# VHH binders against Uncharacterized protein AF_1724: the designs that were tried, part 35

Target 1, 305 residues: Uncharacterized protein AF_1724, of Archaeoglobus fulgidus (o28550)
Amino acid sequence: MEEKFRNCILGLAVGDALGMPVEGLSIENIRQLYGEVRDFLPSPYGDLNAGEWTDDTEQMVVLAESILETVYFDPENFAERLKRWFLETNSRRIGPSSTKAISNLMRGVHWTRAGVFSDTCGAAMRVAPIGLVYHFSLNLVERYAEISARVTHTGTAAIGGAVAVAVAIACNVLDFSDEEMLEEVLRRVEAYDNLLAEKIRYANEISDRDVEYAVEKLGNSISSLDVVPMAFYSYFAGKDFEESLIKAVNAGGDADSIAAICGAIKGAKGFAIPERWLEGLKDREFLEELATKLYELHMRIVKLT
Below, E stands for the ipSAE of ESMFold2; O stands for the ipSAE of OpenDDE; V2 stands for 0.75 times the mean of E and O plus 0.25 times the DockQ between their complexes.

## First folded at step 22 (VHH; framework vhh_nb_b201)

Design z2 (from x2 with Y105W; at its last look DockQ between E and O 0.97; V2 from the best seeds 0.85)
Fold by OpenDDE, look of step 22:
Structure z2 (fold): chain B 305 residues (1-305), chain A 119 residues (1-119)
Amino acid sequence: as target 1 above (305 residues)
Amino acid sequence: QVQLQESGGGLVQAGGSLRLSCAASGYISDSDAMAWYRQAPGKEREFVAAITSGGDTYYADSVKGRFTISRDNAKNTVYLQMNSLKPEDTAVYYCAAMYTEGYTWTEYWGQGTQVTVSS
């Protein structure tokens, strides 16, 4: 179980870092520029080096640290930490919805009203710690995922996306089969967004198709309606961690988020991360320690119940 | 566009105090936050303190309990009271104004003011 925590957190960061260089690119552009991306590359904008990760991982860390402080998820604490992170960070790769939400928070708007009515994937990409720490209760995972999403995003697909990813991670930690995981994810996501649920289902159905087909059918924009299904496609389409992430990254579009989510879910399943990616990953030891702390927190909570 | 001008920097002995000021050409009340950063030679710029338009304050761990950020909206000025200064506080201190227009975050920066703390 501890290894799954580690693999989930590292997998998210690895996916983020792998996708970062090709974020915003089409599949065709990726092919023209790089052929197939299989390893870390620096940002074409010069702001990040190979192996460095973006706001996806940063926000995941913020959420993780919030949970570590409060034991049970506290949206007020999370909101405060988001503001602090935004002020302290040198990275400005944050999504537009999160930017606006954080702006609202800065202006003193309560977290219950600060969220933007948007379906962008900011909540889904960061939600992994919730799926990990609280996997002892899928209902709690769902509830916390929803609440965490609403701090910044209030679109049904955004919320549903966060729920989908958190529940998938929890199911994987619990050693559910892929079929069981998918059933659980779909059942819960349907309560929020039917289109998202259908697309996630379809993602599994087309897992034998190539990435081009998947992007054509599911999309690869910053919307949770695209990102989350594509992440699930990549998860199901790949036989191991590497293959899944390569598919996710080379899908283009919001590639860092697609790959981050895929990496988190695949890692939580227990798939090994290639050593070459781990060796090149920024702050690997920090992330490993973070995963350990989350695991210890989980164990603490379970013992208290 | 907002212009920022820092002042109040200088040479001070360890344990001493300085008060930095940042005068903004625009309304700081319209900003999401005003902040101070610092950059020492050979180091990256780092966060020091911030005050949000909502009135919340944040501090780097290294300055907590020693530095205080405040604002005067009527004067469009942000202040950084620095007490119990240490040599490691030596840096160029920059004022920043942070705005959101729509969904876009914009930062305005001053030219900085040198703070030197001697041992």
Scores: ipSAE 0.888, ipTM 0.957, lowest interface PAE 0.5, mean pLDDT 96
Fold by ESMFold2, look of step 22:
Structure z2 (fold): chain B 305 residues (1-305), chain A 119 residues (1-119)
Amino acid sequence: as target 1 above (305 residues)
Amino acid sequence: QVQLQESGGGLVQAGGSLRLSCAASGYISDSDAMAWYRQAPGKEREFVAAITSGGDTYYADSVKGRFTISRDNAKNTVYLQMNSLKPEDTAVYYCAAMYTEGYTWTEYWGQGTQVTVSS
């Protein structure tokens, strides 16, 4: 089980780093510039080196460190850690909804009111630690994913997207089949956002179609309504970790988030990550230690229960 | 836009104290946060301390317990009291003011003030 925690955390960071250089590009632009992205590349803007990740991985770390401190998810602790992270980070790739919500928090707005009405994917992209630590109860995973999203995002697709990703990760740690995992995800997501649930279902139905078709039908914008279904499409469409991540990255648009989420879900299933990507990943050892701590926390909680 | 002027830097012996000041041309009460960062030669800029408009203070682990950030909204000034200084605190210290308009985060930076701690 520890390896699934490891590959979920590393898979998220690998996806983030793979997608980082092509964020905002269309499939056509990616084809023209690179053909097909298969390995880490430096940012074309000069801000990040090959193998470096973005706010997706950074915010996932913030959430992980919060629950390592509090054991049970505490939204006030998470909000405090988001403010500290925002002040300390050198990242210039922070999404607009997170920026506004954290600004509200800095001005003293309580976390129950600081979140912005937005469907962007910032909550879904960071939620992996909740799915890992609390996988012993899918209802708790759902509740904590929802609350963690509300700290920054109040849109129904943003909340539903966080629930979808956290539940998928938990199901995969529990060794659900893809069909069993999808059924559990859809049942819960329907309560938050019907369109999101429909798009996730459709992502599975079209998993035999190519990436261009999937982007045409599902979208690749920063909206959870696009990113989360595209990540699920990529998960279902690939035979292994590598194939899924290559499909996710080459979808373009919000490629780093699509690939980060796909990598988290695929890694949680236990798929092996290509060694060449692990060798090139920034701060691999730190991320491995983080995964170990999350696993040890889970074991501690289950022993006390 | 907003202009920031740092003062109070200089040479000091290890164990000594300095107080940095940052005078702002814009209202610091309108900012989300006021902060101090530092950059040593050949290194990346690092966070030192911040005070938010909501009243919270944050410190890098390397300075916690030794440095204190404070503000005087009436004077539009932010302070960094630095005690028990170490040679590794040697850096250019920058004041920053952070504002949000809509969904956009904007940072204004001072020119920096040199702090040198001799052993």
Scores: ipSAE 0.731, ipTM 0.908, lowest interface PAE 1.3, mean pLDDT 94
ESMFold2 (binder alone), look of step 22: mean pLDDT 85; pTM 0.856

Design z3 (from x2 with D32N; at its last look DockQ between E and O 0.77; V2 from the best seeds 0.79)
Fold by ESMFold2, look of step 22:
Structure z3 (fold): chain B 305 residues (1-305), chain A 119 residues (1-119)
Amino acid sequence: as target 1 above (305 residues)
Amino acid sequence: QVQLQESGGGLVQAGGSLRLSCAASGYISDSNAMAWYRQAPGKEREFVAAITSGGDTYYADSVKGRFTISRDNAKNTVYLQMNSLKPEDTAVYYCAAMYTEGYTYTEYWGQGTQVTVSS
């Protein structure tokens, strides 16, 4: 179980770092510049080195550290930590919905009102710690994922996307089959956003088609309606961690978020991460320690209840 | 749009104090936050302190208890009181202002003021 926590956290960061250099590019642009991205690359803008990750991983760490402090999810603590992170980070790749929500928090707007009505994927990309720590109750995972999303995003696809990702991770830690996991995800997501649920189902149905087809049908924009289904497609379409992540990154668009989410879900299933990616990953030991702390927290909670 | 001008830097002995000021051309009461950052030679810019329009203050762990941020909306100025200064506080200190309108987020930065702390 501890290995699944580790590979979920590392897999998220690997996906983020793999997708970072091609964020915003089309499949055709990626093909022309690189052929197929299979390894870490430096940012074409000079802001990040190969193996460095972005706000996806940073916000996941913020959520993890909030939970490690409070044991159970506390949205006021998470909101406070988001403000501190925003002020302290050197990151230049913070999504617009998160930025506006955090700006609202800085102006004194309570977290129950600070979130913006947006479907961008910022809530889904960071939610992994909730799926890991609270996997003993899928209802709790769903509730905490929803609340964590509302701190910054109130769009139904954004909330549903966070629920989808957190529940998928929890199911994979519990060793559900892909079919069992999908069933749990769809049942819960449809209560938030029917279109998102339909696109996640379709992502599974087209998992035998190539990435170009999947992007045509599902999209690759920063919307949760695109990113989350593309991450599920990539998860289902790859036979192992490496294949899934290569498909996710080469989808283009919001590639770092697609790949971060795919890496989290695939890692939570226990798929091994290629060693070459772990060797090149920024702050690998810190992320491994974070995963260990989350696992120890889970074990503490289970023993107390 | 908004211009920021820092002042109050200088050379000071370890254990001493300085007060930095940042005068703004735009209303600081309309900002999300006013903040101080610092940059030592060869290092990246580092967060020091912030005061948000919601009334919260934040400090880097390295300065907590020694530095105090405050603002005076009537004078449109933010301050950083720096006590118990150490040689590792030596840096150029920058004032920053953070604004949002709709989904447009804008940061404004001053030119910086040098603080040098001698042993």
Scores: ipSAE 0.747, ipTM 0.915, lowest interface PAE 1.3, mean pLDDT 94
Fold by OpenDDE, look of step 22:
Structure z3 (fold): chain B 305 residues (1-305), chain A 119 residues (1-119)
Amino acid sequence: as target 1 above (305 residues)
Amino acid sequence: QVQLQESGGGLVQAGGSLRLSCAASGYISDSNAMAWYRQAPGKEREFVAAITSGGDTYYADSVKGRFTISRDNAKNTVYLQMNSLKPEDTAVYYCAAMYTEGYTYTEYWGQGTQVTVSS
């Protein structure tokens, strides 16, 4: 179980870092520029080096640290930490919805009203700690995922996306089969967004198709309606961690988020992360320690219940 | 649009105090936050302190308990009271104003003021 925590957190960061260089690119552009991306590359904008990760991982860390402080998820604490992170960070790769929400928070708007009506994937990409720490209760995972999403995003697909990813991670940690995981994810996501649920289902159905087909059918924009299904496609389409992430990254579009989510879910399943990616990953030791702390927190909670 | 002008920097002995000011002019409207950053030679710019429009204050761990950020809305000025200064506080200090209009985020920066703390 501890290994799955580690693989989930590292997998998210690895996916983020892998996708970062090709974020915003089409499949065709990726092919023209790189052929196929299989390893870390620096940002074409010069702001990040190979192996460095973006706001996806940063916000995941913020959420993780919030959970570590409060034991049970506290949206007020999370909102506060998001403001702090926003002010302290030198990276401005934050999504527009999150930026707006955080701006609202900074203006003194309560977290219950600060979230913007958006379906972008900011909530889904960061939600992994919730799936990990609270996997002892899928209902709790769902509830916390929803609440955490609403701090910044209030679109049904955004919320549903966060729920989908958190529940998938929890199911994987619990050693559910892929079929069982998918059933659980779909059942819960349908309560929020039917289209998202349908697309996630379809993602599994087309897992034998190539990435081009998947992007054509599911999309690869910053919307949770695209990102989350594509992440699930990549998860199902790849036979191991590496293949899944390569598919996710080379899908283009919001590639860092697609790959981050895929990496988190695949890692939580227990797939090994290639050593070459771990060796090149920014702050690997920090992330490993973070995963350990999350695991210890989980164990503490379970013993108290 | 928004112009920021820092002042108050200078040379001070370790243990001493300085008070920086950042005067904002132009279309100021309602900023999300005002903040101070600093950049030492050969280092990256780092966060020092911020005050949000909501009134919340944040500090880097390295300056907590020593620095205090405040604002005077009537004067459109943000202050950084720096006490118990250390040589490692030596840097160019920049004032920043953060704004969001719709989904567009904008940062305005001052030219900076040099703070030198001698041992």
Scores: ipSAE 0.837, ipTM 0.935, lowest interface PAE 0.5, mean pLDDT 95
ESMFold2 (binder alone), look of step 22: mean pLDDT 85; pTM 0.862

Design z4 (from x2 with M98I; at its last look DockQ between E and O 0.86; V2 from the best seeds 0.82)
Fold by ESMFold2, look of step 22:
Structure z4 (fold): chain B 305 residues (1-305), chain A 119 residues (1-119)
Amino acid sequence: as target 1 above (305 residues)
Amino acid sequence: QVQLQESGGGLVQAGGSLRLSCAASGYISDSDAMAWYRQAPGKEREFVAAITSGGDTYYADSVKGRFTISRDNAKNTVYLQMNSLKPEDTAVYYCAAIYTEGYTYTEYWGQGTQVTVSS
């Protein structure tokens, strides 16, 4: 079980770092420039080196450290840590919805009102620690994923996307089949956003089609309505971690978030991450220790309950 | 455009104190936060302290308990009181003003003031 925690956290960071240099590019641009992205690349803007990740992984760490401190999810603590992170980070790849929500928090708006009405994927991309730690109760995973999303996002697809990702991770830690995991995800997501649930279902149905077809049908914008279904498509379409992540990255658009989410879900199932990606990953040891701490927290909670 | 001017830096013996000031050349109402950062030669810029418009203060672990940030909105000035200074605190200290308008994040920076702590 500990390996699944490790591969979920590392898989998220690997996906983020793989997608980072091609964020915003179309499939055609990626094909023309690289053919197919298969390894870490430096940012074309000079802000990040190969193997470095973005706000996806940084916010996942913020959420993880919040629950490591509070044991159970505390949205006030998470909001506090988001403000601190915003002030401390050297990265300037921060999503617009997170930026506005954190601004509200810094101005003293309570976390129940600070979130913005937006469907961008910032809540889904960071939620992995909730799915890992609380997998003993899918209802708790859903509740905590929803609350964690509302700190920054109030759009129904944003909240539903966070629920989808957290529940998928929890199911995979519990060794659900892909079909059982999908059924559980869809049942919960449709209560938040019917279109998102429909697109996640369709992502599974088209998993035998190529990435170009999937992007045409599902989209690759920063919206949770695009990113989350594309991450599920990539998860289903690849036979192993490497194949899924290569499909996710080469989808283009919000490639770092598509690949981060795909990597988290695939890693939670226990798929091995290629060693060449782990060797090149920024702060690998820190992320491994984070995963160990999350696993130990889970074990502590289970002993108490 | 907001302009920030730091003052109060200098050379001080370990264990000593300095008070940095950062004055704005215009009104900086409605900022999200005022903050101090520092950069030692060969190192990345690091966060030191911030005070948000909501009134919360934040400190890097390395300075917590020794440094105090404050602001005087009537004077458009932010302060950093630095006590129990250590050689590791040697750096250029930058004042920053942080704004968000809509979804756009903007930082304004001062030119920096050198703080040197001798052993």
Scores: ipSAE 0.728, ipTM 0.906, lowest interface PAE 1.3, mean pLDDT 94
Fold by OpenDDE, look of step 22:
Structure z4 (fold): chain B 305 residues (1-305), chain A 119 residues (1-119)
Amino acid sequence: as target 1 above (305 residues)
Amino acid sequence: QVQLQESGGGLVQAGGSLRLSCAASGYISDSDAMAWYRQAPGKEREFVAAITSGGDTYYADSVKGRFTISRDNAKNTVYLQMNSLKPEDTAVYYCAAIYTEGYTYTEYWGQGTQVTVSS
């Protein structure tokens, strides 16, 4: 179980870092520029080096640290930490919805009203700690995922996306089969967004198709309606961690988020992360320690219940 | 566009105090936050303190209990009271203003003011 925590957290960061260089690119552009991306590359904008990660991992860390402080999820604490993160960070890669939400928070708007009506994937990309720590209760995972999403995003697909990813991670930690995981994810996601649920289902159905087909059918924009299904496609389409992430990254678009989510879910399943990616990953030791702390917190909670 | 001008820097002995000022050409009340950062030679710029438009304050761990950020909206000025200064506080201190329009934010920066703390 501890290994799955580690692989989930590292997998998220690895996916983020792998996708970062090709974020915003089409499949065709990726092919023209790189052929196929299989390893870390620096940002074309010069702001990040190879192996460094973006706001996806940063916000995941913020959420993780919030949980570590409060034991049970506290949206007020999380909102406060998001503001702090925004102010303290040197590289302020951030999504538009999160930007607006954090702006609202900084202006004194309560977290219950600060979230913007958006379906972008900011909540889904960061939610992994919730799936990990609270996997002892899928209902709790769902509830916390939803609440955490609403701090910044209030779109049904955004919320559903966070729920999907958190529940998938929890199911994987619990050693559910892929079929069982998918059933659980779909059942819960349907309560929030039917289209998202359908697309996630379809992602599994087309897992034998190539990435081009998947992007054509599911999309690869910053919307949770695209990112989350593509992440699930990549998860199902790859036979191991490496293949899944390569598919996710080379899908283009919001590639860092697609790959981060895929990496988190695949890691939580227990797939090994290639050593070459771990060796090149920014702050690997920090992330490993973070995963350990989350695991210890989980164990503490379970013993108290 | 907002222009920021820092002042108040200088040479001070360890244990001493300085008060930095940041005068803004625009309304700081319209900003999401005003902040102070610092950059020492050979180091990256680091966060020091911030005050949000909502009135919340944040501090780097290294300055908590020693530094205080405040604002005067009428004067469009942000202050950083620095007490119990240490040699490791030596840096160029920059004032920043963060404004959000829609779904994008803009950062405005001052030219910085040198703070030197001698042992």
Scores: ipSAE 0.893, ipTM 0.958, lowest interface PAE 0.5, mean pLDDT 96
ESMFold2 (binder alone), look of step 22: mean pLDDT 84; pTM 0.854

Design z5 (from x2 with M98Q; at its last look DockQ between E and O 0.83; V2 from the best seeds 0.80)
Fold by OpenDDE, look of step 22:
Structure z5 (fold): chain B 305 residues (1-305), chain A 119 residues (1-119)
Amino acid sequence: as target 1 above (305 residues)
Amino acid sequence: QVQLQESGGGLVQAGGSLRLSCAASGYISDSDAMAWYRQAPGKEREFVAAITSGGDTYYADSVKGRFTISRDNAKNTVYLQMNSLKPEDTAVYYCAAQYTEGYTYTEYWGQGTQVTVSS
């Protein structure tokens, strides 16, 4: 179980870092520029080096640290930490919805009203710690995922996306089969967004198709309606961690988020991360320690209940 | 669009105090936050303190209890009161104003003011 925590957190960061260089590119552009991306590359904009990760991982860390402080999820604490992170960070790759929400928070708007009506994937990409720490209760995972999403995003697909990813991670940690995981994810996501649920289902159905087909059918924009299904496609389409992430990254579009989510879910399943990616990953030791702390927190909670 | 001008920097002995000011001019609307950053030679720029439009204040761990950020909206000025200064506080201090218009985030920066703390 501890290894799954580690693999989930590292997998998220690895996916983020792998996708970062090709974020915003089409599949065609990726092919023209790189052929197939299989390893870390620097940002074409010069702001990040190979192996460095973006706001996806940063916000995941913020959420993780919030949870570590409060034991049970506290949206007020999370909101405060988001503001602080935003002020302290040198990275400005934050999504537009999150930016607006954080702006609202800074202006004194309560977290219950600061979230913007958007379906972008900011909540889904960061939600992994919730799936990990609280997997002892899928209902709690769902509830916390929803609440955490609403701090910044209030679109049904954004919320549903966060729920989907958190529940998938929890199910994987619990050693659910892929079929069981998918059933659980779909059942819960349907309560929020039917289209998202259908697309996630379809993602599994087309897992034998190539990435081009998947992007054509599911999309690869910053919307949770695209990102989350594509992440699930990549998860199901790959036989191991590497293959899944390669598919996710080379899908283009919001590639860092697609790959981050895929990496988190695949890692939580227990798939090994290639050593070459771990060796090149920014702050690997920090992330490993973070995963350990989350695991210890989980164990503490379970013993107290 | 927005210009920031820092002042108040200088040479001070360890344990001393200094008060920085940052005056905003130009087309000024309500910022989401005003902040101070600093950059020492050979180091990256780092966060020091911030005050949000909502009135919340944040501090780097290294300056907590020693520095105080405040603002005067009538003067469009943010202040950084620095007490119990240490040699490691030596840096160029930059003022920043952060704005969000719609979904677009913009930062404005001052030119910086040198703070030197001698041992």
Scores: ipSAE 0.849, ipTM 0.942, lowest interface PAE 0.5, mean pLDDT 95
Fold by ESMFold2, look of step 22:
Structure z5 (fold): chain B 305 residues (1-305), chain A 119 residues (1-119)
Amino acid sequence: as target 1 above (305 residues)
Amino acid sequence: QVQLQESGGGLVQAGGSLRLSCAASGYISDSDAMAWYRQAPGKEREFVAAITSGGDTYYADSVKGRFTISRDNAKNTVYLQMNSLKPEDTAVYYCAAQYTEGYTYTEYWGQGTQVTVSS
C-alpha cells in the first residue's frame, strides 16, 4: 500500500513536470515543435528547468502538509496554508480562480465565502492526498474532496472533478478493478455535475481511440469539464504508466493538469514509474518522504478508529 | 499605479538591529498584502515577511522570532523591524505591494535598500 502512496505522489509530480513545457499548445503545435513529448523539457519561457513542476504539485503539497498537521481535513488550516504558500512561492503559474480565491482569503474573507464560482481544474489537480489518506471511507473521501474544492472553487464541475479524482485514487489504493472504480466515481459525480459524469463515462468508452479524437470530444481547456475526463481517458487508454502519461501530455492545452491527474490515478493503482523520469524529477526525495508521511498518517488514523 | 520607496538600510554589526520603512503612494489598505523580500548577490529573491489586509502576518523560517512586520495605514507605510541580525541577512531588501482586481493579479516593487551585516 505504501508503494501506491509513493507512486501516486510521484506520478502527479511527473505528470506536472512532463506537461509543463507544452501547457497551452495544441496537438498540432506540439507535433511541429517536438513530434511527440516523451521526456522532461525546459520551459520555452525560461521560468522552469526540465523536471520542475508547477502549482499542481505545489498545491498538492500544501494540502498534504495541511492534513499531516491536522490529521483530519480542516479547511481553515488548508486556507491558511494556501495564503502562506502564495506569499512564499516563486511559481507564477497559478490559475486565475485560485489567485482570486486566495486574494479573498488575504483580505479576511472566511474560507466558506472566499471560493470563486468557476469550473477550472485547480481543485481536482491537488486533491490526491485526500484520496490516499482517507481511502478507508469513500464517503469521507467524497466529503473532504468537496470541502477542499470549495475553499477556492464553487463551480459544480470543479467540485465534482475533485470528487472524481479523489474517489478514483481511493478506489485504486483499495485495488478496485477499473470497472468498479468507474462505477463509484460516476455514481458520486453525477450528484454534483451530470455533464462531467457523462464525459468521464465517455472517456472510458473511447479509450480505444487516439488522443486527437479524445481531445476533439472531451476538450483540453483548463475547465474541469475537459481536464478531468481527458485524464480518465489517458488513464484507461494506456497499458502502463508511461503510455498513459505520454497520451496525457500530448493532448496539449492544460497538459500539465491532465498529466498530473492521470499520473496520480495511475500511480495509485501501483503502476511503476519509469526510472528516467524519477531521476530527472525535481525534489524526488522530498516527494517520496511526503508520501511516506501520508501513508504513516493513514495507518495511525486506522488504528485510532 | 503604486510607487514604493524603501528606507532605513545600512551597515550594522552582527547582533544589531535595523528598521526598514516602505512608503507607498497608493493606499496599502486596498492591497491583498504588503511584503518584504530580499536578494543576496548571486541568489534568487526570497520571501522575508508579509502582512495581509486581513490582519495576518507571515515570516520566513530563517527570520521568524527576529523580524517583525507592521503597518501604519494612516501613514501608508510598512515597517520591518530586524533584530539579532546575522551576516546571512545581508541583502537588498525590497518592499512589495500585491493587488488583485477581478482576476488580475498585480504586484508593485520598490527599488530596494541595501542591508549589510558585518561579522
Scores: ipSAE 0.722, ipTM 0.908, lowest interface PAE 1.4, mean pLDDT 94
ESMFold2 (binder alone), look of step 22: mean pLDDT 85; pTM 0.861

